# Miniprotein binders against q5jf28: the designs that were tried, part 22

Target 1, 318 residues: q5jf28
Amino acid sequence: MERERLIKTVEAILRGAGYRVARLDLKGSCFDLVASRLFLLLFIKATVNIDTITEEQAEDLKRLAKFFKASPLIVGLRSKSGELEEGVVYERFGIYALRPETLYDALLNNELPAVFAERGGLYVRINGELLRELREKHGYSVNELAQLLGVSRKSLLNYERGEQAVSLDVAIQLEEIFDEALAEPIDILRAKVEADLNVKPETPLEREVFERLKKLGLGLVKVKKAPFNAISTEDDIRLLTGIDERKTRSTIKRAEMVAEVGRIVNSGGVFILEKTKAEVVSEVPLIPKESLEEVKDADELIELIDKLKKEIKEKLFS
Below, E stands for the ipSAE of ESMFold2; O stands for the ipSAE of OpenDDE; V2 stands for 0.75 times the mean of E and O plus 0.25 times the DockQ between their complexes.

## First folded at step 8 (miniprotein)

Design u66M (at its last look DockQ between E and O 0.79; V2 from the best seeds 0.78)
Fold by ESMFold2, look of step 9:
Structure u66M (fold): chain B 318 residues (1-318), chain A 107 residues (1-107)
Amino acid sequence: as target 1 above (318 residues)
Amino acid sequence: DPELREARDLLSQAITLMHEAVRLLQEGRPEEAADLMTEALHIVQRAIELAQSTGSDDRAIQRLKMAIMLMRLAILIAREGDVDLALELLEWAYELIQEALEILSKS
């Protein structure tokens, strides 16, 4: 119940900040929310204990973020080491992790965090050039300021060169000494991540469908921990692509989630099944894999999908 | 400790206002509920100041700060017309305040 409350709190933060939001109810997914506002796109995994996110989930979250040019985030309340602190940025698998209050401040108060956690404690990156200017204006030698701060001369020189973050205690001391904002904020809303987009199909059916889609000229980005199996893409075409043996209750729920995510990321959706009759669930077509042999390229696939949606709507209204 | 007792009394007052705000929200009166929630969150802010001045347990302070955020969100969500989500946010805020009261009472 605590995780569901966290997800709903994050949804409320995003909606309060004017984001369009899709919330997923899929255990094991690499994200629980996706949200957009103008050119900003966020994929968020909400976990009460941030150490429960798996490497597989984190890699898929980074794959989605890289593909969609979005910022991935983990929002949580604690780690294996204890409660997360408000205003502090943690990191897991190269993804920023933070409390909902920190997200609230960034989105609703325009107050980005500056403190991050690393081995040894809490740290702040500072404007080293400004530090040097302030030190000189106040008449401190490097040695004098280093002694005031309780750091080595070498460390102080590294701070001024921008080569080393300061401990939180040193950052507080600098603010007290100079009465000037030296801290550099962490842009959690535009985080850049690296991900390997080459992931192999998980099943023989996926391999077959991927090969057929590639013959149509579509590129593929496979994911394991999402309501869809891959993103199929060429030029302006983007399809959140699901793959199943047949239509099940799980397939229907995933198609509904794909429709919601697709609205936020401006992408279409489709499910390719080994055995099915063509139908549409929440604007997402479910088609048999043989339909891929009936088209010659990605444009014709989109035309087929659009025609199916029109035909099925007409039959449902008859 | 008179400041800590005052902080606990303020939190009890905030809870009373929150109960009234819930009633108003359930009656479809979200602007009146928002007024009471705004009063309640300011009372919780005052309680935090008093608790901080006594060197009180950071676990209690963190819970109260999160409760304030949840109440502010509930106001925004209620004004959008989403009463169900607003009530869920308030329920969690209420539980966090009660947990903070328990922590402060044992110190």
Scores: ipSAE 0.822, ipTM 0.934, lowest interface PAE 0.6, mean pLDDT 91
Fold by OpenDDE base, look of step 9:
Structure u66M (fold): chain B 318 residues (1-318), chain A 107 residues (1-107)
Amino acid sequence: as target 1 above (318 residues)
Amino acid sequence: DPELREARDLLSQAITLMHEAVRLLQEGRPEEAADLMTEALHIVQRAIELAQSTGSDDRAIQRLKMAIMLMRLAILIAREGDVDLALELLEWAYELIQEALEILSKS
């Protein structure tokens, strides 16, 4: 399957599951799709080989996920070691990676995967309390059950405490011995990730704009591998903020993508340029950086953005 | 193997139904197309069962499972009114079924 087919397949899975989806056509982006349903928000990187994601892309993907309280996912078919297995969760840079089929089952069948791959083996987390109860109910000592499973006493006690994952083979043996499901599902839809939100601006223009936005009261989360350069935030205000020196065809495309993403993540968009006339592209204002000197705070900036959007709607319908 | 022959015959029937479903989608008849796709999907499921029982090449089975997923998605997307995406998904499902049929024919 080609990358384009993979992305469209993932889009179809998300749509079929009743998600609102925005797709990005941005080479090198940390995500290719963003999807929302009720209280679930997903940022998805789709790549045929999951080992092609860069650390920088993964860090930005985690940063977006952390900021928006979303789950990051990698959807792919292969790794360096071979084909990915269906029903197995992989990991790259602290992000869950899985096949389209595994995502389909999770979203459309409500079947979360329980098996994860680590260091070339397959593992599960088990309900350790249930394991203990079943062991005691069947009259096994810790030593007897550990010997039956071919594991150490210490390992079995760690399983019963939920402190250690169990090999898939040992998990299967436990379920066969007790005739009960012990494997805990992996909630790929509510993955919690850690990320540094305090990334510095990379360019002099970004630095200048960030300093000005900070003076307006806005917090800033820098993102490198997205159609925007930062998220500007104050309380309930969230702006997907693009920064460019000049209006280019790339600026227009990025603004279109920011509009689409913004609808999914309930956020406005703005592009701040070193030199431009004020205009709007796909409901996203392009403003000169000098306009940031005319506003006193974040509320006045939002008012300026809303005014520009309104004036252009009036011109298009007049 | 008679079961492997039956599996190949079922896949050929599914392909025929998929071609009819494509025609119906192009004619603006998505519900009737969805019914044929559903029938084709059940046929492919039966072909997988037969292929598994014969110990057939796992590469063929994996392709058929992926084709089933794409067919299910095509049904949902067609019902949403996105005929173009449904057609693309069906085309890919068809390609996978053909590849699986070729693998099962060399066995």
Scores: ipSAE 0.737, ipTM 0.901, lowest interface PAE 0.6, mean pLDDT 92
Fold by ESMFold2-Fast, scan of step 8:
Structure u66M (fold): chain B 318 residues (1-318), chain A 107 residues (1-107)
Amino acid sequence: as target 1 above (318 residues)
Amino acid sequence: DPELREARDLLSQAITLMHEAVRLLQEGRPEEAADLMTEALHIVQRAIELAQSTGSDDRAIQRLKMAIMLMRLAILIAREGDVDLALELLEWAYELIQEALEILSKS
């Protein structure tokens, strides 16, 4: 219940800010929404308690974000420590986690958060050079300002060098003393993450399909917690690639999701099945594995996909 | 505490306006609903300021701030023509205001 309301709220925030949005209804997926506006691309996992995200989900989310040059985000309401605070950035498995109000402020008010949670405390990165200038301008020695703030001389010097974040209390005191904005914003919309893009296929069918796609000249990025099994890529070609042994209700639903995600990330989609008659679901072709043996390279595969899409449209409007 | 009593009275007024806005939205009158929601939003914002000035429970304040966001989103989404989503956002906002009112009444 709360999770569904949270997802709808995040969708509303994104739409209100002018993003194109695709939402997934897929249990266990590493993301629930993907959104695009101008040069920004966001993959978002919405979860009421941020501690429920698994390491496997987080790794796949980072993998998708790295491949698409997107920012991954977790939007949630609480952790085992209690309710998340508005304006505070948390972290799970190297991914920023924040409240929906924080996302709203960033997207609709152009107000990036500046406070982050770490080791049970709240901290702020400040402009250390500006701090030193303000201290000297007001005639404070290092010792005098350190005493006023209740910090050590060594800590104040580290603050001025940009080597140490300040506690939230110290950040508030500094801005009150100097009447200047010292906090550095956290750019949650352009987060850079690292991930291993080389994950091996797990099933015999996946191994066979991967080997054939590689022989066609396509690179492959395997994912587990998404509506597709891999991203197939060569030059400008990007295909969200599903692999199943047979067509099931799950296959159809995931093909529909792949079509919607593909529109946002500017990628095509295809499902490769052990056996099937060639057909198209929401502009995503479902083709038998044997069809891969009938094409010589990636360009011919794209031609096959485009041909199948056209045949369906011509049948509807002929 | 006169300021807390005023904040509670304001929240009750906002709830009344929200009920009327929901009815208008269901009747296909989203601009009139948006006008009432905007009035309710300003009232909730005043209640937040009063509650903060008296050092009230942060749990109540956080609920009211989220309600403000949900109400602002509902106005935008309703104007785009998505009445169903706007109503779901307003339902959560209503529940959060009720929870805040409960917290403030026990303080």
Scores: ipSAE 0.827, ipTM 0.934, lowest interface PAE 0.6, mean pLDDT 90
ESMFold2 (binder alone), look of step 9: mean pLDDT 88; pTM 0.877

Design u66W
Fold by ESMFold2-Fast, scan of step 8:
Structure u66W (fold): chain B 318 residues (1-318), chain A 107 residues (1-107)
Amino acid sequence: as target 1 above (318 residues)
Amino acid sequence: DPELREARDLLSQAITLMHEAVRLLQEGRPEEAADLMTEALHIVQRAIELAQSTGSDDRAIQRLKWAIMLMRLAILIAREGDVDLALELLEWAYELIQEALEILSKS
């Protein structure tokens, strides 16, 4: 599959750049890879055609990025308009989208992109103060330079104020005239996104579990397109929290994914089920929802999780 | 066009080196494979320069640049000891070079 090759390529780029990486095998997930290096954290959605990402996936990706103070990225090969261009940053629902070659250049060559696509054109943000200095140094009036570039006087003033991006053609002409780098890079690795973290649970079981966790003092961030249903937090404690009616093959696979993601984002995991015997899958406890009534606060829940992890480890080694 | 013919000949040479590098990787000789891949990569880069100088189809140039990235990654990943991933990256690079050859042969 072309998508599988794309994911493996992105993983190779991240690993080659020294990132620790966890990859998900989950259809419909808002991200396919999460990667950390030093103080950088990236949530990446890999999709061959960037137009296939849904608004719901994009919203969840932005929620995860905002909560973990991470940068969300979409890596793809094409859109409805054709193949994506190397060195060009696209946008989908407020998230940067780019080719794997562009990510490679940013991470392994320290070459950030400067060109972005918007409303069918290619644009560049420039250093407006430097533009004004160069114009004055070379003796051009505003009108003279505007005429030379084929733009209006108002546009040139907006360029110098940093209030308007220039077309790619104008950026090229400016570099030819002044023989200076004016383009401002796009910091795709430290993108900040806004997202509503106050999303309500959807199912009766989710509502019940959320209320019980809130009574224990935990804050909750709901997500839908991930291997977990919520992020539960209190003080410095973070739990990637799954909620299911019963243990299924899907539950086990998602618990394994939660363990891997948790390793990268420094968070624990837990699955709350309607009915189950307490057990542990890949260091992630599965506990019945009734266990939440038996603990009085978040600290006791963490103690229960730690106890279950130790008990299964001791049983395996005996 | 002599330059375009030279570019095609260079790409054929790079493919031959890539096949030998694949064999070395499969034999557990990743450093020797990386050396051959590095040589192949420089040859593909020369082919790109020649094709660009003749005003060749941008689609072919884009595929060759994509192949260069995959080859660079394969070298790094092979040196880490992940032979399976390196081989998959090289397989895609090979297919992209073949696509570029087809495009260049039609022009």
Scores: ipSAE 0.790, ipTM 0.921, lowest interface PAE 0.7, mean pLDDT 89

Design u69F
Fold by ESMFold2-Fast, scan of step 8:
Structure u69F (fold): chain B 318 residues (1-318), chain A 107 residues (1-107)
Amino acid sequence: as target 1 above (318 residues)
Amino acid sequence: DPELREARDLLSQAITLMHEAVRLLQEGRPEEAADLMTEALHIVQRAIELAQSTGSDDRAIQRLKYAIFLMRLAILIAREGDVDLALELLEWAYELIQEALEILSKS
């Protein structure tokens, strides 16, 4: 229940900031919300305790973020160490994790966080060159300023070279001494992540469908913790692609989610099933695997999808 | 502690205003509801300051601060016309204030 409330809080922040939002109700998914505004795209995992995120979920979240040129974020309230602090950025598997209040400040107040948590401490990245200029302008030697801050000479030199972040206490002291903003903000809204997009399919059905889609000229990005199994892509074509053995209530629910996500990320959706009668759920076609043999390339697949959607619409109006 | 008693009284007043704001939201009067929620928010902020001055339990203070955040967000969402979402945010804020009252009452 607390998790549901957290998701609604994050949705409210995004919508209040003018983002278009799609929300997922999918247990184990690598993201719970996807949001778009102008040129920004965010994939967000909301979890009460940030330590519950699995490495598998994190890798899939980074794959989606890398493919869509989006920022992945984790929004949570606590960790094993206790409550997360407002204005502090935490990290899980290379993904920024922060409180809802911190996201609110970034989106509605244009106030990016500058403090990050690492190894049980709080740290700030400083503009080292500006620090050196201010130290020299005020007539402090390296030793004098280091002594004033209670740090070693070596640490101060590393701060000025941009090779070491300062503790939060040191950052506060520096800005008080020089009366200048030295902290570098953390751009949580434009985080770029590394991920391997060449993950191979795992099940026999996935391998067969991937082979058929590749023969049509489509590139494929495999994901596991999402309402779809892959992103199929070729030039300007993008399809959130689900793969199932048969149509179940889960298939229908995931197709509905794919439709909503697709609207936000400007991508179509399709579900490819081992055995099914062709139909459409929320503008997402469910087609049998054999239909892939009826087309020669990606363009013809899109034509087939569009034809199916039109046939369903015409049937409703006849 | 007189200051702590005053903080608890203020929180009770805020809850009363929040109940009235909920009624106004349900009646399709979001701006009037926003006005009452803004008043309730300022009252909770004053209660936080009084409780902090007496060295009160941090658990209560953390709950009240998050309640204020949820109330700010509820005002914003209510003005955008999403009454259902605003009510859910306000319900969580209300529960947090009640929990804080319980903690402060046992001090």
Scores: ipSAE 0.758, ipTM 0.901, lowest interface PAE 0.9, mean pLDDT 89

Design u69I
Fold by ESMFold2-Fast, scan of step 8:
Structure u69I (fold): chain B 318 residues (1-318), chain A 107 residues (1-107)
Amino acid sequence: as target 1 above (318 residues)
Amino acid sequence: DPELREARDLLSQAITLMHEAVRLLQEGRPEEAADLMTEALHIVQRAIELAQSTGSDDRAIQRLKYAIILMRLAILIAREGDVDLALELLEWAYELIQEALEILSKS
């Protein structure tokens, strides 16, 4: 229940900040919420203990973020070391992790965090050029200021060059000495991550479907921990692509999730099944694998998807 | 500590207002509920200030600050008409305030 309440809190923060939000209820997914506002797109994993996120989940989250030019975030309450601190940014597999209060401040108060946790300590990156200017203006030599702060001369020079973060204690001392804001905010809403987008399909069915989609001219980004198996792309075409052997309750539920996610990321959806009759679930067509043999390129696939969506809608309301 | 006793009394007062706000939300009266929640919010903020001035347990303070965020969100969400989400947020805020009271009573 703690997890459920955390997810609802994050959803409320996003909605309160004017974001359009889609929520997933999918065990093992790399994200629980996706949200967009203006030019910002966020993929968020909400977990009570940030140490429970797996490397596989983190890699898929980074792949989605990289592909959609979005920021990945983990929102949590604790780690193996205890409760996370408000205003502090943590890291898990290269992804920022923070408390819901920190997210609230960033989105509703326009107050980005500046403190990050690393190797058991708390640190702040400062405006080194401004530090040097303030030191000179107040008449301190490098050695004099280093002694006041209790740091080495080399460390102070690295601070001024922007090559080394200061401890939280040093950041506090600097603000007290100069009475100026020196902390550089951490732009958690525009985080850039690295991920390999060229992950290969794992199952025989996925390999067959990927090969056929590639033959149609579509590029593919494979994901494992999401309601879809791949993102299929060609120029302005973008499809959240699900692959299943047969239609199950899980297939239907994931198709509904794909529809909601697609609405937020401006992408279509399709499910390709080994054997089924063509149908539509929440604007997402479910088509048999053999239908891919009947289209010659990506444009014809999109035409098929659009035709199916239109035909079911006309039948329902006629 | 007289200030800690005052902080605990304030938190108990906030709990009472929150219970009444939940009732109003369930009765389809979100604006009246939002007004009571705003009063409860200010009381919790005052309790935090008193607890901090006495050097109270950081765990209690952190829970109260989290409750503040939940209460602010509940007011906003309730006014948008999402009663179910507002009630869930208020229930969690209530639990956090109770946990903070327990911590403050033992320190």
Scores: ipSAE 0.696, ipTM 0.879, lowest interface PAE 0.9, mean pLDDT 89

Design u69L
Fold by ESMFold2-Fast, scan of step 8:
Structure u69L (fold): chain B 318 residues (1-318), chain A 107 residues (1-107)
Amino acid sequence: as target 1 above (318 residues)
Amino acid sequence: DPELREARDLLSQAITLMHEAVRLLQEGRPEEAADLMTEALHIVQRAIELAQSTGSDDRAIQRLKYAILLMRLAILIAREGDVDLALELLEWAYELIQEALEILSKS
């Protein structure tokens, strides 16, 4: 219940900020919302307690973000240490985690956070070169300013070199002393992440389908915690690819989610099933695995997908 | 504590305005509802200032700040025409304000 409310809150923030949004209702997914506006694309995991996110979910989220050149974000309310603080950026498996209020400020007030949590403390990265210039302009020696701040000489020198973040208390003192903004904002909306995009299918059916798609010339990025099993690519072509043994209610719901996500990330969708008659669910074709044996390359697969989508529309209006 | 009592009275006043805003949303009058929600939002913000000045329980203040976010979003979403989502956001804001009132009553 609290989780569903959090997801709706994040959706409202994104929509209020003018983003196009797709929301997923999929247990265990690495993301709950994907949103785009202008040149920005966000994959967001909403979880009440940020510690509940698994390493597998985090890795898949980073893979999606890296592939789509998007920013991954976790939006949550608490951690094992208690309630998350507004304006503070936390980290979980290399992904920024923050409160919905912080996301609201970034998207609707153009106010990026500058404080991050690390090792049980709150810290700020500052403009070390500007700090040195201000110190010299105001006539403070290194020792004098270090004593004023209650830090060591070595720490102050590291601050000025940009080699060490300052505590939040020190950051506040510095801005009071110099009457200048020294804090470096954290660009949570354009964060780049690193992830291994190498594919590793888990089931015999996945393995067979991946091998066939590769023979058609498609590159593959495998994901485990999403409504699709892989992203299939060739040049500018992108397909959110689902793989199932049979058509079930789960398959239908996931195809609907793939259609929604695809709309936001400008990607097509397809589900490949062990045995089925070709059909279309919410603009997403469901085709038998055997169809991959009958097409000779990626272009023919795309032609098949487009043909099936058109045939369904023609039947609806005839 | 007179300031804490005033904060609680303001929160009760905000709740009354929120109930009226819900009625207007249900009647298809989102701009009038937004006006009342904006008034309620300013009242909650004043209550936060008073509670903070008396060193009140952070748990209450955190709930009220979150309620402010939900109210701001409800205004935006109601103007967009999504009455159902706006009502859900307001319901959560209402619950947070009630929880804050309970906490403040015990301080």
Scores: ipSAE 0.732, ipTM 0.900, lowest interface PAE 1.1, mean pLDDT 89

Design u70F
Fold by ESMFold2-Fast, scan of step 8:
Structure u70F (fold): chain B 318 residues (1-318), chain A 107 residues (1-107)
Amino acid sequence: as target 1 above (318 residues)
Amino acid sequence: DPELREARDLLSQAITLMHEAVRLLQEGRPEEAADLMTEALHIVQRAIELAQSTGSDDRAIQRLKYAIMFMRLAILIAREGDVDLALELLEWAYELIQEALEILSKS
């Protein structure tokens, strides 16, 4: 119930702010929501306790964000240290983590957070050049201002040079002394992340399917914690690619999720199965791996996908 | 404290408007429901100001601020035509207002 309320809250915040949103209900997934608005694309993991996120989930989240030129974000309520504070940005495996109220302020009140948590403390990045100008304008020497703030001379000089973040207490004191905004906001919606896109397939079936898709000219980005196993790419072609041995209830649900995610990220979907008759679920074809031998390149694969979609529509209206 | 009594009376008035908004949402009248929710939201904001001026419990103030968030989201979501989600958001706002009233009554 707490998890469901969190996810619905995040979805409502995004939709209220004008984002198109797709939600997935997939245990162990690296993301629960994907959202787009204008030039922004967000992959969001919503979890009550941010410490439950695994390194493997974080790696896949960053991989998806890098591939789609999107920003990854974790939205949660607590950590092992207790409740997350509103207005504070935390970090988990290189990904920003924050409360839903912080996201709400950013998207609906145009109020980006400026406070970040690090090594058990709260810190703020300051406009050091502006700090120096304000100090000089008000007639404070470095030593005088350092004494007022309870910091060393060396720390104050580092603040003014932009080489050191200040504690939250110091940031509050500075804004009280100068009556001026000094805090640098954290752009949580345009986070740049690093990830290795060259990950090898893990199962024998995945290796066989990857080899067949590569022979068609498709590049592949492997993911593990998503409703699909890979992103298949060639020129303007992008396919969220699922791989299973047989059609199961899980396969059908993941195909439905792939359709919704694809709508937001402007990508098609396909599931390649070892044993199945060709069929379509929510506009996502499920095809046997042998069908990949019937096509000579990526363009013919798209033609096969389109043909299967049309055949299903004809049967529904017959 | 007269100001605290006024804050509580305002919250009761907001709850009445929220009940009317729920009925309008269920009747397929989301724009009218959104108008009533907007009115209720402004009343809750006024109640927050009064409670803060009396030095009231921060736990009550925080709950009312979260109620405002859910009410605002309910208004936006209702206008987009998602009645079910709007009703859930409004229910959570209602729960938070009730919790705040309980805290404010323990002076």
Scores: ipSAE 0.824, ipTM 0.933, lowest interface PAE 0.6, mean pLDDT 90

Design u70I
Fold by ESMFold2-Fast, scan of step 8:
Structure u70I (fold): chain B 318 residues (1-318), chain A 107 residues (1-107)
Amino acid sequence: as target 1 above (318 residues)
Amino acid sequence: DPELREARDLLSQAITLMHEAVRLLQEGRPEEAADLMTEALHIVQRAIELAQSTGSDDRAIQRLKYAIMIMRLAILIAREGDVDLALELLEWAYELIQEALEILSKS
């Protein structure tokens, strides 16, 4: 499948660039890869056709990125308009979308893209102040340069004020005329994104668990398209929190994914189940909801999680 | 077209080197495999230059550029000791080169 190859290619790009990477194999997830290096944290959705990402997935991806101060990215190969172009940044629900070659150039060649696609055209943001300076230095009036470029006087003034991007062909003409780099790179690795972190729990069990965790002093960020249902927080403590009615194969697989993701985002994991025996899967405790009534605050919950992890580790090496 | 014929011949040569690199990786010789992959990479780069100079099909050029990136990744991953991922990357690069070769052969 082309999707599998795309995901492995993106993983290889990240690893080749020195990132620590965790991969998710979860149908419908808002991200497939999470990667960290130095001061950078990336949540990446890999999809062959970028138009297949849903608004719901995009919103969850932006929530995760906003919460972890990370950059969300979509890596894909095509859209309904055809193959994506190398070096061009596309947009889907407020998230940058780009080809794997573009990511490779950014991470391994230190070459950020400068061209973006919008409404069927290709555009470049330029340094408007530098454009005005170069125009004046070379003795062009506003009207003269506008005529030379084939644009209106109003457009040229907007370019110089930084209020309007230029078309790719205009950007090329400007470089030829002035012999200077005017293009502003798009920092795809430090993208700012807006998202509502105050999302309500959806099921009766989620509402009950959220209420109890809040009583323990934990803040909660609800997510829907991820291997966990919420991120639970208190000061320096972060827990990727799963919630299920019972332990299933799905629960176990998601716990394994939570362990891997947690390593990259420096967060613990826990699964809270309506009914279960306390156990640990890949260093992620699965505890019955009743256990939350036995702890008085967030600190005691963390102590319970740590205790369960140590008990299993000691038994394994006894 | 002589330049297009040379490009196709170069791609066939690169494929042969890639097959040998796969064998070396399977034998636990990743540095020697990386050396052969680097040689194959340079040959594919030259084939791209020749194909571009003839105004060849953009679909073929795009596949070859993608293959180059994947080959560069395979070299890095092989040197880090991840033989399994390096082998998968080489197989994908091979398939992309074969697709490009088929497109160029119809020209």
Scores: ipSAE 0.699, ipTM 0.887, lowest interface PAE 1.1, mean pLDDT 89

